# VHH binders against Type II methyltransferase M.MthZI (mthZIM): the designs that were tried, part 32

Target 1, 355 residues: Type II methyltransferase M.MthZI (mthZIM), of Methanothermobacter thermautotrophicus (Methanobacterium thermoformicicum) (p29568)
Amino acid sequence: MKTTHRIYFKNSADMNELKDKSINLVVTSPPYPMVEIWDRLFSELNPKIEETLIDEEDGLRSYNLMHEELEKVWHEVDRVTAPGGVVIINIGDATRKIGKKFQLYPNHVRTIDFFFDRGYQVLPFIIWRKQSNKPTKFMGSGMLPPNAYVTHEHEYILIFRKEGPRQFKTEEERKLRRESAYFWEERNQWFSDVWTDLTGVSQRLNHKNLRKRAAAYPFELAYRLINMYSIMGDWVLDPFLGTGTTMIAAACAGRNSIGYELDHNFKDLIESRINETLKLSNEIVMRRINDHIEFIREKNGKYYSENYKFKVTTRQEQDIRLYYPRTYKKIKNNEFEFFYQEVNPKKERQSKLNI
Short names: E, the ipSAE of ESMFold2; O, the ipSAE of ESMFold2 at other seeds; V2, 0.75 times the mean of E and O plus 0.25 times the DockQ between their complexes.

## First folded at step 20 (VHH; framework vhh_4orz_3)

Design m3 (from l2 with D31S S52T; at its last look DockQ between E and O 0.71; V2 from the best seeds 0.00; counts 0 for: pae E 3.3 > 2)
Fold by ESMFold2, look of step 20:
Structure m3 (fold): chain B 355 residues (1-355), chain A 119 residues (1-119)
Amino acid sequence: as target 1 above (355 residues)
Amino acid sequence: EVQLVESGGGLVQAGGSLRLFCAASGFTFSSYYMEWLRQAPGKRREWVAYITEGGYTDYADSVKDRFTISRDNAKNTVSLQMNSLKPEDTAIYFCAADWGTWRTPFDYWGQGTQVTVSS
């Protein structure tokens, strides 16, 4: 097995490199409108935005203009997404004071409206609970009613499906789908409408500018979503690539990927993370296997994986195959190919003797 | 206080058969994978076979179809039936126990029993 991973350093409002209906899954987190760390980015895209924030102090107009910039990207996402494809957007609402007015700016509502109005099925989505490190920042009048405010401590993982369920028409496709299954206990954990077991991470970077733009979701978030909503060999797109988390997660999961990143200064960091993928993916696959072995020992599993000689909970898990990349090569300046091997239970038994 | 005690080793001619036993005590035997390992003179230890708590088995390619691992949870024993023995099977054979996890150490080891196959 081989996967391909491409990076385009340009504004994803134009994704002309991609054919219509070519992408199976989008997993992304855009800049969040009205969240202060993104003001410079949005103002560089549309200088009117800075005027509305600073000179006019017109939060509603700022919010609308920022979303108009994002919607240029969502139009391209719609164009490139295949029938039955899934679009997943991690986005948080903004709590912000503009002038003397404090309010929540409901980024998730505007994003849902965009896709819903275009005929996407809105699937049950996930509230990602992120405990705040500064819960008192926007308390309003504190203990004095009625001008106190609720502490905002979550983000959304919105999930949209284009025009109906994806179809698998050949036996080869159906076999690959079965091989791409996940364990029952992973399903129980991942397909919950509230996630409290992932914390927001601050990547420690030496570059101040990169740190500001690298406020991204953790690897595990992307990895779960990619396994939940794609099969091996699918094409995963991140139009706001940042430090490359979605691309790394796709590689670890045996999916192809395409990323767009406006800031060319991320190039070296992304390449460094790609280099680390080989170690990361191997460790993840071993962890998943060991977690399953521990889980199934305490359960009365009725089905059996002939591939790996352990019990599984459901018939759908019988054909799971797990791969990790062993090597990669650089094809072009911003294009990589990964070459995979399947886990080998007998080799792993022998390796225990070296511990 | 955990003990794994191997027995049944000895000298046998090539083509012959031998059955090894491992008696376990001091832990909940039925909850563990039981394993056979071996170490030939001058070589590193190698994995031979395992049997899960549920009775599923797997074998190293070098012994597949010649060796059979089995367990008796009522007696806390695991055995290794070795058929069509070859001089290359000459080794000290060890019984071990673990939770079945990959890339983790074995939890318990026996002292080993010598098997010598003459040509």
Scores: ipSAE 0.346, ipTM 0.758, lowest interface PAE 3.3, mean pLDDT 89
Fold by ESMFold2 at other seeds, look of step 20:
Structure m3 (fold): chain B 355 residues (1-355), chain A 119 residues (1-119)
Amino acid sequence: as target 1 above (355 residues)
Amino acid sequence: EVQLVESGGGLVQAGGSLRLFCAASGFTFSSYYMEWLRQAPGKRREWVAYITEGGYTDYADSVKDRFTISRDNAKNTVSLQMNSLKPEDTAIYFCAADWGTWRTPFDYWGQGTQVTVSS
């Protein structure tokens, strides 16, 4: 098995490199409208936005203009997404005072409206409550009523499906789908509509030309979503690639990927992370196997993996195949290929003697 | 008190056969993978064969088609039938057990039994 990973350093409002209906899964987190660290980016895209924020102090108009810029990207996402494809957008609402008015700006509502109005099926989505050691801050008037504001610390993982459930018509496709299964206990953890077990990440960028991203999602978030909503060999797109997390997760999961990133200065950081993918993927696959074996130890499992011969909980887990990249090569600027090896129980028995 | 006790080793002529046994006690035998390892003089330990709790078997390439591992969960024993023996098979043979986890230490080891194959 081989996967391909491409990066385009340009505004994803134009994704003309991609053919219509070529993408199976989108996993992304855009800049969040009305969150102050993104004001400069949005104003560079549309200078009217700065006018509305500063001269007019018109929060609603600013919000609408910022979303209009994102919707250029969502139009391209719609164009490139295949029938049965899934679009996943991690987005948070913004709380902000403009002039004398404090309010929440409901980014998730506007994003849902975009896809729902265009015929997408809105699937049950996930509320992501980030784990944090930071103290919760009061907002509003503190101990004095009635101007109370609750703390806002969650984000949404919105999930949209284009044109109904994906169909698997050939035996080859059905086999690949079965091989892409995940363990029953992983499903139980991942298929919750509230995720509280993942830590938010604040990224510090040391390069003078890089922008700080106020919220980044962790590798595990992308990895779960890619496993849940795609099969091996699928094409995963992130139109707001940033530090490359979605691409790395796709590579670890045996999926192809494409990323767009406006800021070319992310190139070296992303390439550094690509270098680390060989070790990361191997560690993840071994962890998943061992976690499963420990889980199934005390269960009355009835089925066995056909490929690896350990117990599994369900009939659907019998055909699981697990791969990790053996090596990769750079094909041309900003394009990488990974070459995979299936896990090998025999090799792993010998390796225990080196511990 | 966990015990793995190997037996059946000895001296055998090249081309001959030998059957090793491993008697297990002190743990839930039927839930464990059972393994045979060996260490020849001056060499590192090498994996020989395993049998899963479900009865699936696999072998190192150097012994495949000559050795057969089997288990009897009623008697808590693992056997290694060794046919067409070669001088290169000379080693101390160890019985081991684990949960089947990957890249983790074996849980239990026997003390080993000597197998010597002469020309």
Scores: ipSAE 0.398, ipTM 0.787, lowest interface PAE 2.9, mean pLDDT 88
ESMFold2 (binder alone), look of step 20: mean pLDDT 83; pTM 0.832

Design m4 (from l2 with G54E; at its last look DockQ between E and O 0.56; V2 from the best seeds 0.00; counts 0 for: pae O 15.1 > 2)
Fold by ESMFold2, look of step 20:
Structure m4 (fold): chain B 355 residues (1-355), chain A 119 residues (1-119)
Amino acid sequence: as target 1 above (355 residues)
Amino acid sequence: EVQLVESGGGLVQAGGSLRLFCAASGFTFSDYYMEWLRQAPGKRREWVAYISEEGYTDYADSVKDRFTISRDNAKNTVSLQMNSLKPEDTAIYFCAADWGTWRTPFDYWGQGTQVTVSS
C-alpha cells in the first residue's frame, strides 16, 4: 500500500493545481477573523483591513473584510470538493473590543452561511471546549447587571456535506469502506457534539516563531476527523496546512493528502514532523487496538474481528484493518510517497509477554 | 477459588506426540477464551494458541499445522494436541483464561506443566 502527499507553498485562494471535484474530505483551521494574532496576516492580504481596525475602529467592516479573504479559499474548496464530500472547518468566534464596543464576532455563523447558501448540508457539528485556549475574560460590569459578559471558552468543528450522502459503487470501494470502520466505543466517543478531551498542541517545535503562528489543533483532532469522515485511499485537503498536522494524520490513517501553506518557512518543520511521526506510527495506530482490547474486557462482545480475531461489539467492526506508514520517499521537492505495513497485534502481544 | 490445572506433560522423543490438558474450576468457563502459552528456559513467554468461547482457533506460526487446541465446555477442559514435536518445543506450558484475545496480563493462569523433547 502507498499514499501520496503534496504541499503547495502559495495562497490557497488559488488552488489551480487541483481538478474540480477531486477531494473527498477537507480538514482545516483558517486564521480566525478578529482574533488579534491574525490581524497582521489579514492586513497583509488586504491593507484596507488595517485601516478599518486602526483608523476607523469599525469592527463590523473589519470582520466582513477578513471573511471576504477567507471566502476566496472557501470558493476553491467548493470547486474541488467531490459530490458526497465532507468539508470540516475548525474555527473559533472572536470576543474583542474595538473602540468602545465589545462584542462577539461570530465566525462560525459566517462560515456556516457560506456553505449553506451554496447548497451544502450542514451536519451536526462539534463544540470543542479546550482548557489551554481559554480566551481573555471580558467581564463587563462584573457582578452588576445587565452589562456583564459570558466567558467564551470553546471553538467549533463545523461539518458540511456536498450533494448528499456519498455512495460506494464498486465492491473494492465497499471493501475499503468496511476496512475503514472504527470501533463502537470510538464512535461513541468521537461522534459527540461536545469534545472536552482534547487540548491544544502539546508538542515542542524546533522554531520559536512557528509556535505563535500555528494556532494548530492537535494531531488527535485531525486523526479522529479523518477516520470519521473518509475511507482509506481518499484524498484529504488542508488549505491552511501550517505545521502539517492534517497531512501527517492523513498519512497515519492511510489517506492521500494535499496541503497549501503560504509561508515557505514551514517546509523543514513539516519534514521533521514526518520523520518523528514515522518513528511512532505503529505505536499511534496500535493504540486504537490496545484501547479497544481494554474496553472490550468489560463488555460481552458478540462478534469477532475477521482480520485480528479479537472480540468486537458490532457486525460492522468485523472487517476493520489498520495500516501504518513505515517508510517514505521524496518524489519531488514537496511531494512524498508513504509505504505501509499492516499492524500485527499478534506480534505486539508477544512483545508484551517479555519478562 | 479459581483454578487452572495443567497435566499431560513429560519427556518425549523428537517426532513424537503429547497431549496436554487443562482443567478449569471456579469461574464460568464457557465465557472465556482459553489459551496455551509456553516458556522455554532462558527465553520469553511465547503465545502458542487460543480457542474462543465459540470455538474459533488460532496458532502461532511456529506450531501451526502441528498443534491443535480444543475445548470441552461440558467438562471445563481445554487441551493441546502436540504432534511432530521438536527439541525447540521444550518448555513449561501454561493454560490461561482471558475475556478476549490479545490481553496481557491474562485473567487466570495455571502453574504450568513441563514438556521436554529429547533429540
Scores: ipSAE 0.000, ipTM 0.414, lowest interface PAE 11.0, mean pLDDT 86
Fold by ESMFold2 at other seeds, look of step 20:
Structure m4 (fold): chain B 355 residues (1-355), chain A 119 residues (1-119)
Amino acid sequence: as target 1 above (355 residues)
Amino acid sequence: EVQLVESGGGLVQAGGSLRLFCAASGFTFSDYYMEWLRQAPGKRREWVAYISEEGYTDYADSVKDRFTISRDNAKNTVSLQMNSLKPEDTAIYFCAADWGTWRTPFDYWGQGTQVTVSS
């Protein structure tokens, strides 16, 4: 098995490299309108935005102009998404004072409206409560009513589906779907509408060597979503690739990927993260297996994995196959092929005994 | 008290056959995967075969089609039929019980039985 991964360093408002209806899953986090760290980016895309922020102090107009820039990308996302395809957008609302007015700018609402108005099914989505090691910042007047404000410490993982449920017409597709199943206990954990501790301390330790520099979201967030809403061999798109987290997660999950990133300076960082992830790829997959074995020990399941001969909870888990990327090859600048190895219980157990 | 007691080891000529037994007590045998491992002099311990609670089996490539693992849950025993023995099969053979936790050591171990295959 191999997968293909391509990076285009350009504005994703124009994704002419991609054919219509060619993408199965989008997982992305855009620049957040009205969050100050993104003001320069939006103003470079449309200089009128800086005028509305600074000269006019018109927050509503700034908000609308920033979303108009994002909507150019959402139009391209709509064009390239296949029927039955899923679009997942991680986005946070902004709280901000412009002039004398403090308010929340509801980025999630505007994003939902875009896809809903264009016929997408809005699926149950996830409220992500980020784990923070830092003290909670007080908003407004603190202990003095009525001008104190709720501290806003969550983001939305919005989930949209194009044109109804995806169909699997060939036996090859149906086999890949069965092999792409996840464990029953993973399903229970992942398909919750509130994520309060996405990667527990133990899970974070298992991924400790992944670089966590300027990433929009943790590897585990993308990895879950890719496993939840795609099958092996699917094409995953991130039009706001950044440090490459979605591409790396797609590679670890046996999916192909395409990323767009405006800033060419991310090139070396993304390749560095690919190399680091390859060093840990076996551990990522083996952690899922080890967690399952620990879970099922108490369950006394009635079914066995046909491929790995350990207990599973349901018949749907019997055909699970797990692969990890072992090596990659550069085809040309910004294009990579990953080569995979299926887990091998005999070899994995021998390795434990020899350590 | 958990015990795994191996037996049936001995000296055999190359090309011969030998059957090992492992008697288990002190735990719910039918709930565990049972395994055979071996350690040759000066070598690291290596996995040989396992059999699940339900009877699924797998073997190291070096012994596949020559060795057969089986279990009897009524007698709390696991056995290893070893055919077409080679001098490189000379080792201490250990019986182990495992709940299938691949990251951690086996739950219970026997003390081993010596198998020596003469050329």
Scores: ipSAE 0.000, ipTM 0.269, lowest interface PAE 15.1, mean pLDDT 84
ESMFold2 (binder alone), look of step 20: mean pLDDT 81; pTM 0.820

Design m5 (from l2 with S52N; at its last fold request DockQ between E and O 0.96; V2 from the best seeds 0.00; counts 0 for: pae O 3.5 > 2)
Fold by ESMFold2 at other seeds, look of step 20:
Structure m5 (fold): chain B 355 residues (1-355), chain A 119 residues (1-119)
Amino acid sequence: as target 1 above (355 residues)
Amino acid sequence: EVQLVESGGGLVQAGGSLRLFCAASGFTFSDYYMEWLRQAPGKRREWVAYINEGGYTDYADSVKDRFTISRDNAKNTVSLQMNSLKPEDTAIYFCAADWGTWRTPFDYWGQGTQVTVSS
């Protein structure tokens, strides 16, 4: 098995490198409108935004202009998404004071409206609760009503599907789908509409923030979504690639990927992460296997994996095949091929003697 | 107290056969993978075979088609039928048990039984 991964360093408001209807899954997190770390990026895209934020102190107009920039990308996402394709957008609402007025700016509402108005099915989506141990932020008047503000503790993982459920009509397609199954207990963990088991990646703005301007979700978030909403060999797109998390997760999951990133300076960071992730990649798959084996001891399952002979809970898990990327090559600048190894139970038995 | 006790080792001519046994106690035998390992003097340990709780088996390439692992859940025993023995099969053979996890230590080990194959 091989997968292909391409990076385009340009604004994803224009994705003319991609054919219409060529993408099976989008997993992305855009810059969040009205969140201060993104103000400079949005103002560089549309200088009117800086005027509305600072000179006019017009939060509503700023919010609308920022979303108009984002919607240029969503139009391209719509164009490139195949029938039955899934678009997943991790986005948070913003709480912010503009002038003397404090309010929430509901980014998730505007994003849902965009895709719903264009005929997408809005699927059950996920509230990602990123609780801090000790919230230190205080807003409003403390113990005195009525000017209280609740702590904003969550983001959204919005899920949209284009043109109804995807169909698998050939024996080859159905076999690949069965091989791409996940474990029953993984499904139970993942198929909740509230996720509290993933911690966000903290990215601080300094005064200049020239060293780091990325907001990121953890590898596990992307990996989970890619396994849930695609099959091996699918094409996964991230129009806001950043540090490369979606691409790396797609590679680990045996999917092809395309990423767009405006800042060419991310190139070396992404390559560094590819090298680091490759060193850990088989451990990710081994963790999934061992977690399953420990789980199934208590479940007392009645079925077996056809390929690996451990117990599984359901008949749908019998054909699971698990791969990890062994190595990669640069084929061209900004294009990578990954080469895979299927897990091998015999090799793993012998390796237990080295522990 | 968990015990795994091997027996059936001994001296045999090349081309001959031996049957090893492992008697298990102190744990729920029918839920475990049962394994055979071996170590020649001065050499590192080598995995030989396993049989899972459902009876599926696998073998190291060096012994495949010559050795057969089997289990009897009623008697709490696992055995290793060793045919077409070669001098390089000379080793102490150990019985082990685990839950089938990968890259984790075996849970229980026996003390081993010596097999010597003369040319």
Scores: ipSAE 0.434, ipTM 0.804, lowest interface PAE 2.8, mean pLDDT 88
Fold by ESMFold2, look of step 23:
Structure m5 (fold): chain B 355 residues (1-355), chain A 119 residues (1-119)
Amino acid sequence: as target 1 above (355 residues)
Amino acid sequence: EVQLVESGGGLVQAGGSLRLFCAASGFTFSDYYMEWLRQAPGKRREWVAYINEGGYTDYADSVKDRFTISRDNAKNTVSLQMNSLKPEDTAIYFCAADWGTWRTPFDYWGQGTQVTVSS
């Protein structure tokens, strides 16, 4: 098995490299409107935005203009998403004072409205809770009512589906779907409407990119979503690729991917992350297997994995196949092929002997 | 105290057969994978076979179709029937147990029993 991964260094408001209805899953986190670290990016896209923030001190106008820029990308996302495809957007609301007025700017509402108005089914989505012990910036009146403010420490993982449930028409597709299943306990952990077990990750960025958000979503966030909402061989898109997390997670999960990134300076960082991830790539799958074996020890399971012969909870887990990327090669500028190895129970038995 | 005690080793002519036994105590035998490993002189340890708690078996390619692993949960024993023995099967054979985890050490090991196959 191999997968293909392409990076386009350009604004994703134009994704003309992609055919209509070619993408099975979108997993992305855009710049967050009204969050200060993104102001320069949005203002470079539309200079009117800086005027509304500084000269007019018009938070509502700024918010609307910033979303208009994102919606150019969402229109392209809609065009390229296949019927039955899933669009997942990690986005946070912004708390911000403009002039004398403090308020929350509800980015998740505007994003939901965009897709809902275009006929997408809004699926149950996830609150990613990133609780912090550090002092909040916006306390308001502190201990004196009624002008104190709630500490805002979560983001949304919004989930939209285009044109109803995806259909699997051929036996080959249905087999690949069964092989792409996840464990029952992973489902219980992953398909929860609140995630509290993932923290934000601060990432070192090239100084030309200091305007980008300091914390990106972690590898595991993307990895879960890709396993939850795609099958092996699917095409995953991230129109705001950044440091490459979605692409790396897609590669580890045996999916093809495409990413768009405006700033070409991310190229070396992405390649470095690819190389470092592959040093430990099989450990991700081995941890999933061992976590499962530990979990199933306590259950009165009646089923076995057909491929690996350990116990599983449900009949739907019987055909799971697990692969990990072993190597990759760069076949064109900004294009990578990943090559996979299926886990091998016999080889893993030998490996237990420390040889 | 966990104990795994192998027996049944010895000297046998090439083409012959032996049956190894491993008696287990000190843990819930029926919940564990039971394994046979071997180590020839001057060589690294080699996995030979396992039998899981449900009775499924698998074998190293070098012994497949010649060796048969089995277990008796009532007696807390695992055995290895070795047919069509070859000189390269000469080794100390160890019984081991684990929960079937991958890339983690086996939980328990026996002392080993010598098998020598003369040519």
Scores: ipSAE 0.436, ipTM 0.807, lowest interface PAE 2.7, mean pLDDT 88
ESMFold2, look of step 20: ipSAE 0.408; ipTM 0.794
ESMFold2 (binder alone), look of step 20: mean pLDDT 82; pTM 0.825
ESMFold2, look of step 22: ipSAE 0.370; ipTM 0.765
ESMFold2 (binder alone), look of step 22: mean pLDDT 81; pTM 0.820
ESMFold2 at other seeds, look of step 22: ipSAE 0.385; ipTM 0.785
ESMFold2, fold request of step 23: ipSAE 0.368, 0.378, 0.239; ipTM 0.777, 0.782, 0.703
ESMFold2 (binder alone), fold request of step 23: mean pLDDT 81, 81, 81; pTM 0.817, 0.821, 0.819
ESMFold2 at other seeds, fold request of step 23: ipSAE 0.296, 0.349, 0.157; ipTM 0.741, 0.758, 0.670
ESMFold2 (binder alone), look of step 23: mean pLDDT 81; pTM 0.820
ESMFold2 at other seeds, look of step 23: ipSAE 0.404; ipTM 0.780

